VHH binders against Di-N-acetylchitobiase (Ctbs). Designs and how they scored, part 1

All scores and structures are predictions.

Target 1, 344 residues: Di-N-acetylchitobiase (Ctbs), of Rattus norvegicus (Rat) (q01460)
Amino acid sequence: EDCPCSEASLCRPIRHHRDFEVFVFDVGQKTWKSYDWSQITTVAVFGKYDSELMCYAHSKGARVVLKGDVALKDIINPTFRASWIAQKVALAKAQHMDGINIDIEQEVDCSSPEYEALTALVRETTEGFHREIEGSQVTFDVAWSPKGIDKRCYNYTGIADACDFLFVMSYDEQSQIWSECIAAANAPYNQTLTGYGDYLRMGISPRKLVMGIPWYGYDYICLNLSKDDVCAIAKVPFRGAPCSDAAGHQVPYRVIMKQVNSSVSGSQWNQDQQAPYYNYKDPTGRLHQVWYDNPRSISLKAAFVKHYGLRGIGMWNANCLDYSDDALAREQTEEMWGALRPRL
Below, numbering starts at 1 at the first letter of every chain, in headers, positions and changes, except where a header shows other numbers; antibody chains are not in Kabat numbers.
F stands for the ipSAE by ESMFold2-Fast; E and O both for that by ESMFold2, at different seeds; each is averaged over both directions (binder to target, target to binder). V2 = 0.75 x the mean of E and O + 0.25 x the DockQ between their complexes.
Where letters were taken out, [cut] stands.
The coordinates of atoms that the task and the answers printed are left out; those that the model quotes come from them. Centres of patches stay.

## First folded at step 1 (VHH)

Design g01 (framework vhh_gocatamig_d2)
Fold by ESMFold2-Fast, scan of step 1:
Formats: structure tokens, C-alpha cells, sequence
Structure g01 (fold): chain B 344 residues (1-344), chain A 118 residues (1-118)
């Protein structure tokens, strides 16, 4: 047993659970040294294994969980599921990890064998981890709504019952645009809340739901920008929808904060979507519209988490903020972490 | 400011018809599920009919086949067509936009009175 930490105790699995989850994603840029560890309960790793991050998180009483990713064709076979689970358990033990977050976002037809196989994978993974690593945590990333988003027909109640909780990816909500082909918020307030309402209406406990918010936005080139700030975007289809957010590109909050200072509009607030946006002109003279989340929009969502008694909150991803020593960057970063705390 | 404004209530004879309208403002109408509730004097408020953002409907058993709920997203309006009205349908009718498992974001109109009497 080869513990890379300064103290052997830091390689032991985290067994205690906090009453409120703060579930954050890290993509391996070593910015984790500057995170608000007073809040974090779970770090879901999406980058390369970083033993220093694991040791540090454990020193703060926070879990570090593996990324669970697998092709759906393979998991139809129960022998393959058992082998995959055994390999992930062994990896978690070798890397001193506290569990696994399953990030499967593939299309599933309601009548396909993948429908039952996915639920079985989540159930068997949870059973295996709980048996082999005492106090371990198994979670599953779900779309912002259970209503067929991105052609994912999943047994949401079965999956929720099978694992410790769901991380709801309440972002990329323009992945399928069925209405006007225009730029819009990454996570518009009312649409986001409707998604949670849908999960709750199907019988999933609020204690099984952790709200995921974006610390990134989308930058769209406007084919036309109206006087009412309606930005027409290119028609890029996605999974049956005629338009999608693939017409734009993702931009982390740290870049957004620098761009908004140079924008032609400055930061604007859209009351209908309860989200900020701005317009800027690129070096070639093209107009862009950027939609994002800020401390105000995040605080409104955190209030919903508290009001409906959800398990917690989290974000994609913690690396999106500016962790430099710049005074303005530090203030903006502190405000973003602070916005995760539910208000009254 | 979120507002739901009901209209169309009034006095009608048994067997008559009435159409209630609810005009919504201050929120993204197409993203909400809307409902009609009613409250008779001395009774608890009850769900009469609901319509999801996608147009799926639900009805209380005693009004199935008599009442029809519909929505017009272009007009930010929801409607309740009431046919074959009975004395027991007498109530204040409320338009609501809600989340099933919470109350903080439940929005209610002021109500419109429907009286079924000769």
C-alpha cells in the first residue's frame, strides 16, 4: 500500500457525509490549490490523476472520485460490467479515491438493451464500490431534464435509486434548439427549474439531486443582431434539432470577465432568462453575443436548492475562474465561490 | 413582476358553458406548466386541470369530458373551456404556474368567480 501523502491517514477513504454537498469538477490544471476548500465536499476528477490534489482534498475532509466512462455497447454483457467494475474498484484503491462519478451521455433508445444495461451498470457499480470501499460514493451525471434531452432515454428513477445521488448537468440547455435559431442562456432560470420539477414529479427525492451550474458560457457569432439584442445564429443541427449551441463555443468565466470589460454593450441582464449576456465586436468586425452565469444568476439557483431541500450544488468546472494574484480577479473568484452558498 | 390575470368568470345556468382565460406576464411562459385550481366556499383548493409546457393534459375525474384546458404560447395565455356546468362547479377558479414539489415559485392569480345557479 503506497501512500504518496505526507501522512498515511490522508490515503484513507473519506467516510463521513456532510449534510450539504458541494460537488466540483477539476480538469487537471493545478488551480485546485486556490479553490474554496471551506465549501467543497467532493472533487470529481476529469483530468490526469494528481496525487497532490488527492492528499490535499483528504486533508480538508473532501472526497475525490474517479470518472466513470464506458461504451454502452459493451455494458450489455454482464461479464463485461463485472470486469469494468472490478477494474474501477482496483483503480480507486490504487489511487486512494473515494468513489466514482459515472459520466455516460450517450444516446439510448427506450426499447434498446442499453436501457436496462445502463441501470444495471449503475446498480452493480454502486454495490461493488460500497462493498469494497467502506463509505465510498457512487454518483451519475444526468441531463438538465429527464424528458429525452439529447435522445437519452434512461430509467432515471431506477438510476437514482441505484446510486448515492445524481449530479444534474443544468447547463448546455441550448444543445437542442427547437424554437428560434437564436443565442440564449446556457442555463436559463425558468427552464432549469422546470428540469428539476420534472425530476421531482417522477418521484425522485430532492435528496438525490445535486444542482450543477456552469462556470462557463457560450460565445455566438451573430448573423444578425437586432435592436432588441436578438442574435441570430448559424443553423447547426444536433440529435434531431435543427439548431444547437454548437453554433457557438464554450468560454470559461475567467475569459468572459476580461471580454466583458472590452464589450460594446457591457454586461446586460436578461430578465426573462435571468442570465447575463454581452455583445462584442471581434477584430474582423463580426458581432458576437456571449451568454454566461454570474454571482447573481448563481445565487438565484442556490436559493432554489435551499428552498426545495436539494442535496447540494456544484459546478462545471472549478478551473474556469481566474486564480491569479490580480486584485480584481481574486474578488471575482471569491464572489463566484460565495454565490454557491444558498441565500435565505 | 410575475402576474397571472384570470378573466371570463360569471353567473351561468346549469348545463351552460363558460370559457376562462389566464394572461401571464413577467416570466418565460413556454417553460412553465400551467394549471386551473378551484376553491368552493368552506372547501380545500383542488386541481381541476393542468397542462405541461409540451401540451400534455391532466383532469380531475369529475370534469373529464366536460372541461378542456389549452394554451397559446404566442399569447402567453392558458384557457379552460367549461361545458355542461353543474351547481357543484361553483367556485373561485385560480390560474397557477407551479412546481409540483414546492411553493416558493408557485404563482397564483387573484381568482375569478364562477357561479352556476338558476
Amino acid sequence: as target 1 above (344 residues)
Amino acid sequence: EVQLVESGGGLVQPGGSLTLSCAASGFTFSSYALAWYRQAPGKKRELVAGITSGGSTVYMDSVKGRFTISRDNAKNSVYLQMNSLRAEDTAVYYCAADLRYGSEYDYWGQGTLVTVSS
Scores: ipSAE 0.000, ipTM 0.103, lowest interface PAE 21.3, mean pLDDT 87

Design g02 (framework vhh_gocatamig_d2)
Fold by ESMFold2-Fast, scan of step 1:
Structure g02 (fold): chain B 344 residues (1-344), chain A 120 residues (1-120)
Amino acid sequence: as target 1 above (344 residues)
Amino acid sequence: EVQLVESGGGLVQPGGSLTLSCAASGSIFSINALAWYRQAPGKKRELVAGITRGGSTVYMDSVKGRFTISRDNAKNSVYLQMNSLRAEDTAVYYCAKEWGPYSRDTFDYWGQGTLVTVSS
């Protein structure tokens, strides 16, 4: 046997399903030893394969799933789809994985052959994994709303029907800014909830939706910062929108926590967006505005998950927290994991 | 998919300077963020510096004021200017794409990198 674990049983796929999913992403920085394994039901591996992580996750009864990534032009060919699926199933078996999370975020025209090809890929991948690995899990990452986000014309109901559930990436919600070019929350509360409402109104079951929370924020250079904290940003177009979050950059929670207390403003709360932000000056004197999520904003979203009976919650990505032995970092990290638990 | 190739490493005495270059096989205009990571023998990889398409930068605390990241979309390149080098800067340096809605390419591409040795 080629099992890398100390116990052969830890190489067996996880076959049971939890009533409530906690679906987390790992990008391979060896911080997984410090995650809150009392909550985690699935780890999606977006870094290099780590057999120690796989063995440990299985010891906690959590699934470990592959990243599914492919160019849309290639999947139009059904022979290519069959080959890709066979390769991913073989890889899952070789690495003792419990399934695959398909992360396709490419632009699709509604009239293109990619529209039907994508739905076919998800269906065929799910059929292949379920047949070849008993109890395996196939999931698909979708945008915060099914309403044409990033020019992705996908068959959302068909994809939801085809796989086990959707991980909703309810973040990067400034990827297309159709109004004034100003900095804003990564996942504004009301906008995020309208996305879930859109999925539900299409007839997608709440049991098919896992809410994705960002454990990172965006740092924007302000071309002008008003007295009302309106941060004007550079006009960087994206997929038809005149402005986008490409005017800023992503910052993990651990960096935000180190920066916020030394910032010009300290942490502020925006009531309209139900999200925290702060302003700081860089070493050259330029003003920046950072928008992020904290335990407060996450808890509000977790309450929505519970109230509407969604399948679960999760985040991008578990490596974003500070897993050092520092007492403050440990407290902040525990609060972020704790915020994922819906409270009564 | 754009491939990134690192160069510019070498042996330098403490207090010296080096400029690392990362050359892309295609246009970098659509890449949301580019970053330099490093890994010393037996240690985890760590983010050294990052730069967005908008020009925002981020730096690891120990390199702030010493290192400068820059991006040249016309030349499809990203650079890391390293000044006041210390023995603890000795590592293999990797150029990588950052996460973003324009590209959710992982830091899966960890090519051979470019070795920086700071020693007398």
Scores: ipSAE 0.000, ipTM 0.231, lowest interface PAE 11.3, mean pLDDT 87

Design g03 (framework vhh_gocatamig_d2)
Fold by ESMFold2-Fast, scan of step 1:
Structure g03 (fold): chain B 344 residues (1-344), chain A 119 residues (1-119)
Amino acid sequence: as target 1 above (344 residues)
Amino acid sequence: EVQLVESGGGLVQPGGSLTLSCAASGFTFSDYYLAWYRQAPGKKRELVAGIYSGGDTVYMDSVKGRFTISRDNAKNSVYLQMNSLRAEDTAVYYCARGSYHPTYGMDVWGQGTLVTVSS
């Protein structure tokens, strides 16, 4: 429709794909004005449509993609799939968007009609977008491992073959704690790499995998904090596991940076998980342990992306940093963006 | 507009029951994780119960067996049935929608409803 940008060309979809993807999520609040646009190749919008963001991203040669969500029971019907795809294509055209990121995280039983329906939805969505919007990009968010995470029995190879690439959500890796009920890293290095190994071993090309990292951490109340910094957490069961990260809560990097310097322990590094953590005492006297990612842990993951030839890197979410004019915040924010850049 | 509106809070005697309701609008309700959080004076906001799009539930240990979370996708509503209420359950209760990505991140919050358990 009518172009809201200062130049009509900025409303044309991005046709050129980049060799290395930097795929970032934006949840609104206009912090996008301060992002590192020298790196970004795709912005996946998780909030309300912002035409200024779209115009600006296009001026930088970056794609802006829709959020694709739908109830799995509905997509069993091929007529419904066709209608949903037509609606999303029409919306992308109306908002001058460059594609869609499909974010379906529902349970699927291996024997259910949803198993094949989900693969069909991804294939049909990709065909429709590619046909109707030249150069458009269709992607799908997958768990940190294809091994039954959160009861998602998906046809991972079929989905990967059907779309342009997978965004791998290499975080929330404590959603099911089968071992000791203790606080741990959101994305432990070796466990994260095991997930990529699993995708690769099933035949998925590394060119189909974009590594998603967290720009947030988890804050856990410790029922007991040992001399070795083992934080015992409340037993909050999840999908058969006795414990889960639901015993804690998410905190964005900007909040973590303000809290860590006033913490009891200061920032600590756990070598086994290759992740930072710290301990603090709340106003009620309870001990907490916070696990997060910092430029060091992110740089290690970025190095893996480069060395193993993955398609790219990205994060949930770009709004987690402190974009204020404070000098320290500015430095910390620059370091986090810099850590995404493959170094070696 | 995406919003969550809680109702059902109030004053209840120890051992009593109360049902909280949360009405959702502006999004495809059936696709999202919904949760109840609470915050007592001087304490951190904590997860009480959650329900995933597939129907799986999660509870904090101190409420398991006493509280039941449920959802009605046709009515775009999530509920928290609270039985055997204790003084320590006194808090403002918040309905929250999980960011579809990641599973535990909350991106929409209700305004809260006060539950007071007192003789």
Scores: ipSAE 0.000, ipTM 0.186, lowest interface PAE 14.6, mean pLDDT 88

Design g04 (framework vhh_gocatamig_d2)
Fold by ESMFold2-Fast, scan of step 1:
Structure g04 (fold): chain B 344 residues (1-344), chain A 119 residues (1-119)
Amino acid sequence: as target 1 above (344 residues)
Amino acid sequence: EVQLVESGGGLVQPGGSLTLSCAASGRTFSSYDLAWYRQAPGKKRELVAGISSGGYTVYMDSVKGRFTISRDNAKNSVYLQMNSLRAEDTAVYYCAAEDYWSGSYPEYWGQGTLVTVSS
């Protein structure tokens, strides 16, 4: 047994699947006590294992799932896949976890042995978890579109069919910039929706899609900032694209909220991208432009989730908010959690 | 989570060069944004140069073209190469690290290394 919880029942895997998924990522900063547990159905642990978090999540009827990560060259070997799955199942049992979220974001050539191996890994992982842990959940993180994003040629329909559902990382949408090298939204509204349309058009059920929202933005230094707020960025290539969001860096929402108040522009809204941004000057005198998501942009995406009957919504990551006792921080945090709820 | 130790400070004549090194211990050095700050006697600590986890660099106007920041993730180190040094560059130089570069609010600081530019 070896249950670390106050009640032995809290170490039993969650077996009940909710009609609407709220799938959140935690990176292990002990902020989980302040999350909106009235919404959460699954917590994916991408930080250190915390038995208190596991016990608490189970007390709220929420699943806690492992991070699954492995080098693609290794999984070509079916014996290696079997061993990796057995190891992950054993870890889930030892930590009283409810499944695994597979987070493989590596390049795959369409004609490579990794193409078939990845689909086999997902299928075999799902079969193993379902057999060994009754009611367990196996999910896979996919890019914002199935159309060759970051040189990931995956069998998306096969993967979707193999697992319980896909968490769609509808963020980092500037990872490859094929057009003008300028700062832009992390998850532009129309581009994000086009990605879901692509998944649906290839035959993937909306019940297989959970929409991933970013609770972080990107901070870009502007080589030039026009009067129309066009921020020219450094040309940093990524996976064949001449420009990328690697020209900037990720910023959690809690930092954005503190920085926007002292920014040059204040928060601005870009109607074409349906996303907020602001300009600020750093201590060295350089102009920056930050693009992010706020309750308004998130609510628009939550409405799409409801309208198309997607399986659910979630975000990267729950630690990004300010969980301090400050009144403004509490209000901003409540608004961000609230924005995930589909509105009437 | 990370400790930073600076080295390479010393006395240099005006127009000279000096390379500062900062060695980090602890986890996930490659994920941090790194920076060099300096504090001259009687003045506030100011950002001199920064390098993001993605390799993007920033410099204070008065050091542009003279200083170069670089990082070596395999060695868990960040460097500041200082050329054409001036008397006004005299300061204690601090290495700093944070998950996100906020400019003046790094999470981790080194103890500092003194650079004196004087005849």
Scores: ipSAE 0.000, ipTM 0.219, lowest interface PAE 15.9, mean pLDDT 87

Design g05 (framework vhh_gocatamig_d2)
Fold by ESMFold2-Fast, scan of step 1:
Structure g05 (fold): chain B 344 residues (1-344), chain A 120 residues (1-120)
Amino acid sequence: as target 1 above (344 residues)
Amino acid sequence: EVQLVESGGGLVQPGGSLTLSCAASGFTVSSNYLAWYRQAPGKKRELVAGITSGGSTVYMDSVKGRFTISRDNAKNSVYLQMNSLRAEDTAVYYCARDRGYSGYEPLDYWGQGTLVTVSS
């Protein structure tokens, strides 16, 4: 209702359309003043609402969208869907938000009522937001491939048709490991590209796909580290697969940059996966292998986005970089933001 | 090594309060999504409350307004403050780390669980 910004115009929904989307996630921590606002078209707020962030983003012409999360069992009921949508529209109006990013990552059986209910939720949410908030944006987060990842049987073409675009979470690609239980890249280049090929082959327009990349990596304890840098990991099963990335833990880019310089191996490049990794020894003497993305691997993915005419690029999450005044940190942060720009 | 250790469970009367604690080691809670799940006898595990790395919270409808999830970054711990407890809140409560995404299953790691019994 009341505008918390210095200018009343900054509380109006963003109506400006950009040809190339740069869709970023923010999880709080007040680092947003240091983001590269020359690129950002949408900020998805996955942290606490911050009216200063909203005012600032709007001053840069960027959208700010809500996180949409809901239990699948509840959305089978159309009255519940209508109520949930009305609540989210009211919240967006109260917080001067420009839309919603629906983040449902739950298992769905192809024959279940949740299959149709999810598509209905996305369509009804989009209709409600577009009707009530002129120029608003409704998006949906999808896995790196539509091919049954994590037992998610979704109507991908229906969902894509229903909303403004899909944010493709092309990371956590080791959630199901069907081969050897070894550490691997969070988003291997060729595997990532096969996911986009899968979406395109089912009839989804490239203008409906925004490529999500990770600004975090995975740190795995090696049960054995071979001379060829093959790191054997603990067997942690996931949805029928014998092994998963649950054997490791996520680390943000800022932590990786401090750790890699003191690592046993230094940063290495794996040509097959087109991703960097390094080995380090922890204070207890255990060997670890960390896989991540850097400006090189990100630039290769940005080139793919441009070459195939995808709607845009983005990342999880903008808070992962070191926004301190340290000269090296500033250079590393500038290179990471710069890598998102497609170059010929 | 990632570990989650729950504590604070016990027997409480309807309308009472209880605080559950989850001590994390091997990772930083401020950089991860942490959640409380529960499993009642004969039921599936369900998400009760979650907190993102940025501090944003999510709650299941039946506990919203009664339960509060919070974290203490200095103590690397997550808490679930449970007020106005009902018989249907009786369950084993689990602390879990997700990769930073709500709704992702399986979660990276689960604690051992702590039993909460609400009985008159």
Scores: ipSAE 0.000, ipTM 0.142, lowest interface PAE 17.1, mean pLDDT 87

Design g06 (framework vhh_gocatamig_d2)
Fold by ESMFold2-Fast, scan of step 1:
Structure g06 (fold): chain B 344 residues (1-344), chain A 118 residues (1-118)
Amino acid sequence: as target 1 above (344 residues)
Amino acid sequence: EVQLVESGGGLVQPGGSLTLSCAASGSTFSRYALAWYRQAPGKKRELVAGIGTAGDTVYMDSVKGRFTISRDNAKNSVYLQMNSLRAEDTAVYYCVREYDSSGYLDYWGQGTLVTVSS
């Protein structure tokens, strides 16, 4: 009722801070029983409230945070912001949650009232949570670069200053393709690093940045596949760009691992993008190219996190792995969790 | 906060056609798979049609060849074109967002009633 856990102490918010954050997303399905709890510091829930998950995470000293999502038109009104924050604080208390992760990905014009309203929402949410729930954590998901990605003109320094830290969604980096309309890595290494460089050059502390990596890839139908493995894709525009990753679809790592063994090419490594890919033929005879991340590409990014002293690492999403009793699945799952550990 | 708003429901005669629309606001629309579910009186909710980020589609067996799902990412909209409607298609139709390939259903629209009757 008041506390659904076997021990009353497990309903108390986590107040201890880890030196290194491992911030993971969970979308349900009770796969959390099989996660690597020796690493996890925060679970951000994108699903139905699961009291067993909350109790278990707290037993491991890990935070569980709410999803914060709201239409930008509504938050221009300060009375609406106050009401929304009060509702989220009340929900966090009722569900014994340790904070909130704000996931707003809407377009914002630099000259719009939404520009300042978004920063105000983050500041007011952080103040409310910190006041009402001692030791609570408020975070904000940002694009892989502050350079106008997906027409998001945000006050990045103001938002970073307002909350505990930023989770950088350094994936979906083909959401706007300004160059050739071809398949490419979800999170190309050098492009990803450029985004972190941009955040740091703005004056944002590395201790305010948690690197988000994808545990999913993109599957693209090739209109043409060249001898050099260049996959031409359908021209699907997005937010002003002529082409986008909407020409493909997302596939979780567990599906990729089963498919790569049946692929035409087997797993290939692209040195320029520091990412794996493969080509396969579907049952109708169409050629596909899949770009993803594996323990190698993840380890390179984890090394960057350690070298630059970022606050931590995490991923979208923990449910993407195969948590079955299959021996190969267990090995692949252990390697993916292990790749998050910096190796410098 | 994501809002999904359905429109296009109404009364239609057997054999007729109807187009349902769903407008999404808030989050990045192109990142999500979208689906139409329905609930007929006295029955459980069921998946009618789904569309992935690339436009890949899935349909329940009883609507294959009659219904077509499509999306317009520029307009943040998903559509269900319903042809050759039958009395058994009478239901409240819901626009639903699937956040990722795990099939988690995180947002539901308010629903729109479709009545197939003469």
Scores: ipSAE 0.000, ipTM 0.219, lowest interface PAE 15.9, mean pLDDT 87

Design g07 (framework vhh_gocatamig_d2)
Fold by ESMFold2-Fast, scan of step 1:
Structure g07 (fold): chain B 344 residues (1-344), chain A 120 residues (1-120)
Amino acid sequence: as target 1 above (344 residues)
Amino acid sequence: EVQLVESGGGLVQPGGSLTLSCAASGFTFDDYALAWYRQAPGKKRELVAGISTGGSTVYMDSVKGRFTISRDNAKNSVYLQMNSLRAEDTAVYYCAKDSPYWERGAFDIWGQGTLVTVSS
């Protein structure tokens, strides 16, 4: 378990925190060499372990944290929780990681044993990591709103109190469509802000909330595209809702930027949702509608983060941009990283 | 390097059955959601079925009750059992890691696909 870095100091856990968190996800495609390391405070590794990434992040003073995922059925058993935590602590030590980001998105019934077990897991994981790895960071990914999203009945205040902060996944906000089965923004502005208002109203400190931004959109096939640009989508149910974003495909920003240039509509701005979209015709003649986020929509959300004193911002995921040497790609990539900065 | 390899496609008559298999390598299989997509001639790829790490499933409306997705973590494999096949099920079927079904999802990794033809 020796240090794989050129300097032994790069294997020591990061202890300091910055005034403003920039929490990014990496899925392991080695694009990390081109990230804006002047901003990043935490990288959550959702791909294969890369010791070069760990060494480099530490050289920039950024934390690197594990993905924490486990079946809820298993964590009802306190002996299993203790074993899982010990395994994750040992893995963090072996890989010179600075903590863990717990990514549990399973449905939970309010009356189930999983309700208390999940809060216990977060508390026990945080206690274990803080004890075993000085300065380590334990975070938990939560839905865009605490109001029963995806049938997740969680003790949000208990979880927030138990860990260092919540990463709010303020995207995939069409995971349950209770109204008309139509394409819509991945993270509509007012709906997104309502979610933060919900967390704040239940007593969670703004210093416990990091805003998650999507660097991807959804591509929906339109069964019907109206004169008013309403795209009717296939009825794919999810956790009790009759329709969902599973009717579409996730597409990264780099693909969106190439596709929008050849689209039928060009990029449009939806004022109600404060999000961009476009319509395109595929090679088979089918009409599609793509909803995404761009520097404009991201900057509006970053302004909210600053004005309400949230702990920070971040995104899913850093690999979504075009890191090639193409001049236009570099410009677009710099604008997307720049949009995360709370500006004047 | 993430790899997904589909198999099990073929020619079948309407009302017949097929089982598709996807062999995964290059990642910690137990930690990821898996999905089956299909692309019919003249159509974009669409989500057919997804399965989470915890075993929760989602299905496209037209296949619900006919198709069953399952996973075998010991074998790093995901399966699609297809019953009561119809002509409109004719497509190339693709295995994907981290479906849009999940609140955050990763990008899908597309395999080479396996062709299913339903024809009399």
Scores: ipSAE 0.000, ipTM 0.227, lowest interface PAE 13.0, mean pLDDT 87

Design g08 (framework vhh_gocatamig_d2)
Fold by ESMFold2-Fast, scan of step 1:
Structure g08 (fold): chain B 344 residues (1-344), chain A 121 residues (1-121)
Amino acid sequence: as target 1 above (344 residues)
Amino acid sequence: EVQLVESGGGLVQPGGSLTLSCAASGFIFSNYALAWYRQAPGKKRELVAGITYGGSTVYMDSVKGRFTISRDNAKNSVYLQMNSLRAEDTAVYYCTTGPRSWYTDSEFDYWGQGTLVTVSS
């Protein structure tokens, strides 16, 4: 209806197609003014609606998409699905949005009515948005592998076929630890690539896959830290696995950069996982090990995106960097955005 | 005034060994990571081995098990022991330093002038 932008044209949905997607998540806090808009093709809004962000993104030719979340029990009902879709389309029109990113991460049994209902929701949402908002984009967040991660039995090929593309959450890869209960990389290189291989082997086109990178790490309390830097963690079960990353907590890159300077080890590189980590002692005397991603580990993954011709790259989440005017923070922020660009 | 001076390069036959040294001055050595890069004729500069101030190491896959990086904080020096040298190891080897953590190559502010390693015959 009413356009909140300085120019009416900025309220029109983006119709231009980019050959390479840079799909970023924003959780609010107005840090978006400092993002690298030379790269961004889509901003997925997880925070409250910010009309200034929408106007600015459109001025840069970037899409802004809604968060789509819903309880699985409700979507079994086709009348509920139709109502939810109509509400989301109306909201997208009211907020001048370019589509929706569906973020459903709930358990689904392969034999449950939710299995078919989820695929139907994605198909019906895509049909509704494409019909009502010309050029709109509908995407779906999937786990780092289609192989039953977190007890999610989804029709991955059906979902990929139904929507414009999949954002692959190639992080939280320690959500289920079936081996030793030890701290490890959030997104180990070879394990991450195996997930993409699994999607491709199912017949999903590389043009349907956008690689999601974490701009956050995990901080684990070590019950024991060996001389070889093996950090034993508490046994916190998750969805059938005896151990999980719930034994630690998430920390954004900006916090990691301030903490690594006070660490006992300094930043280390684990060649097997191709990820950085460090050890530190907290004020109570407990030993911690932090695993994260840095420009080096991200650049290696960006190279894979280019080599295999994936649709693009992106991250959770753009707010994780330090956007202050501090010279060091600015350099670190520029390096993290730069790492998303596939190199020659 | 950061200075990095490489030495130890030369001509060696395939299967031979060389030890490269890099003498560092003008900064607090223990606050910095050090790395060896190499550049072969017509190729881009690539990371061969790196070492943090704490002594943790990283290696390029093709040199893993053959090359060993080490540091001597008392002498402000970093070393690259190269064993079982191959023709493809022929390159100019550069010493570089950056912050205590690993980032992109742009974090390495200071570079030595390089030392040539030729593996032939």
Scores: ipSAE 0.000, ipTM 0.100, lowest interface PAE 19.8, mean pLDDT 87

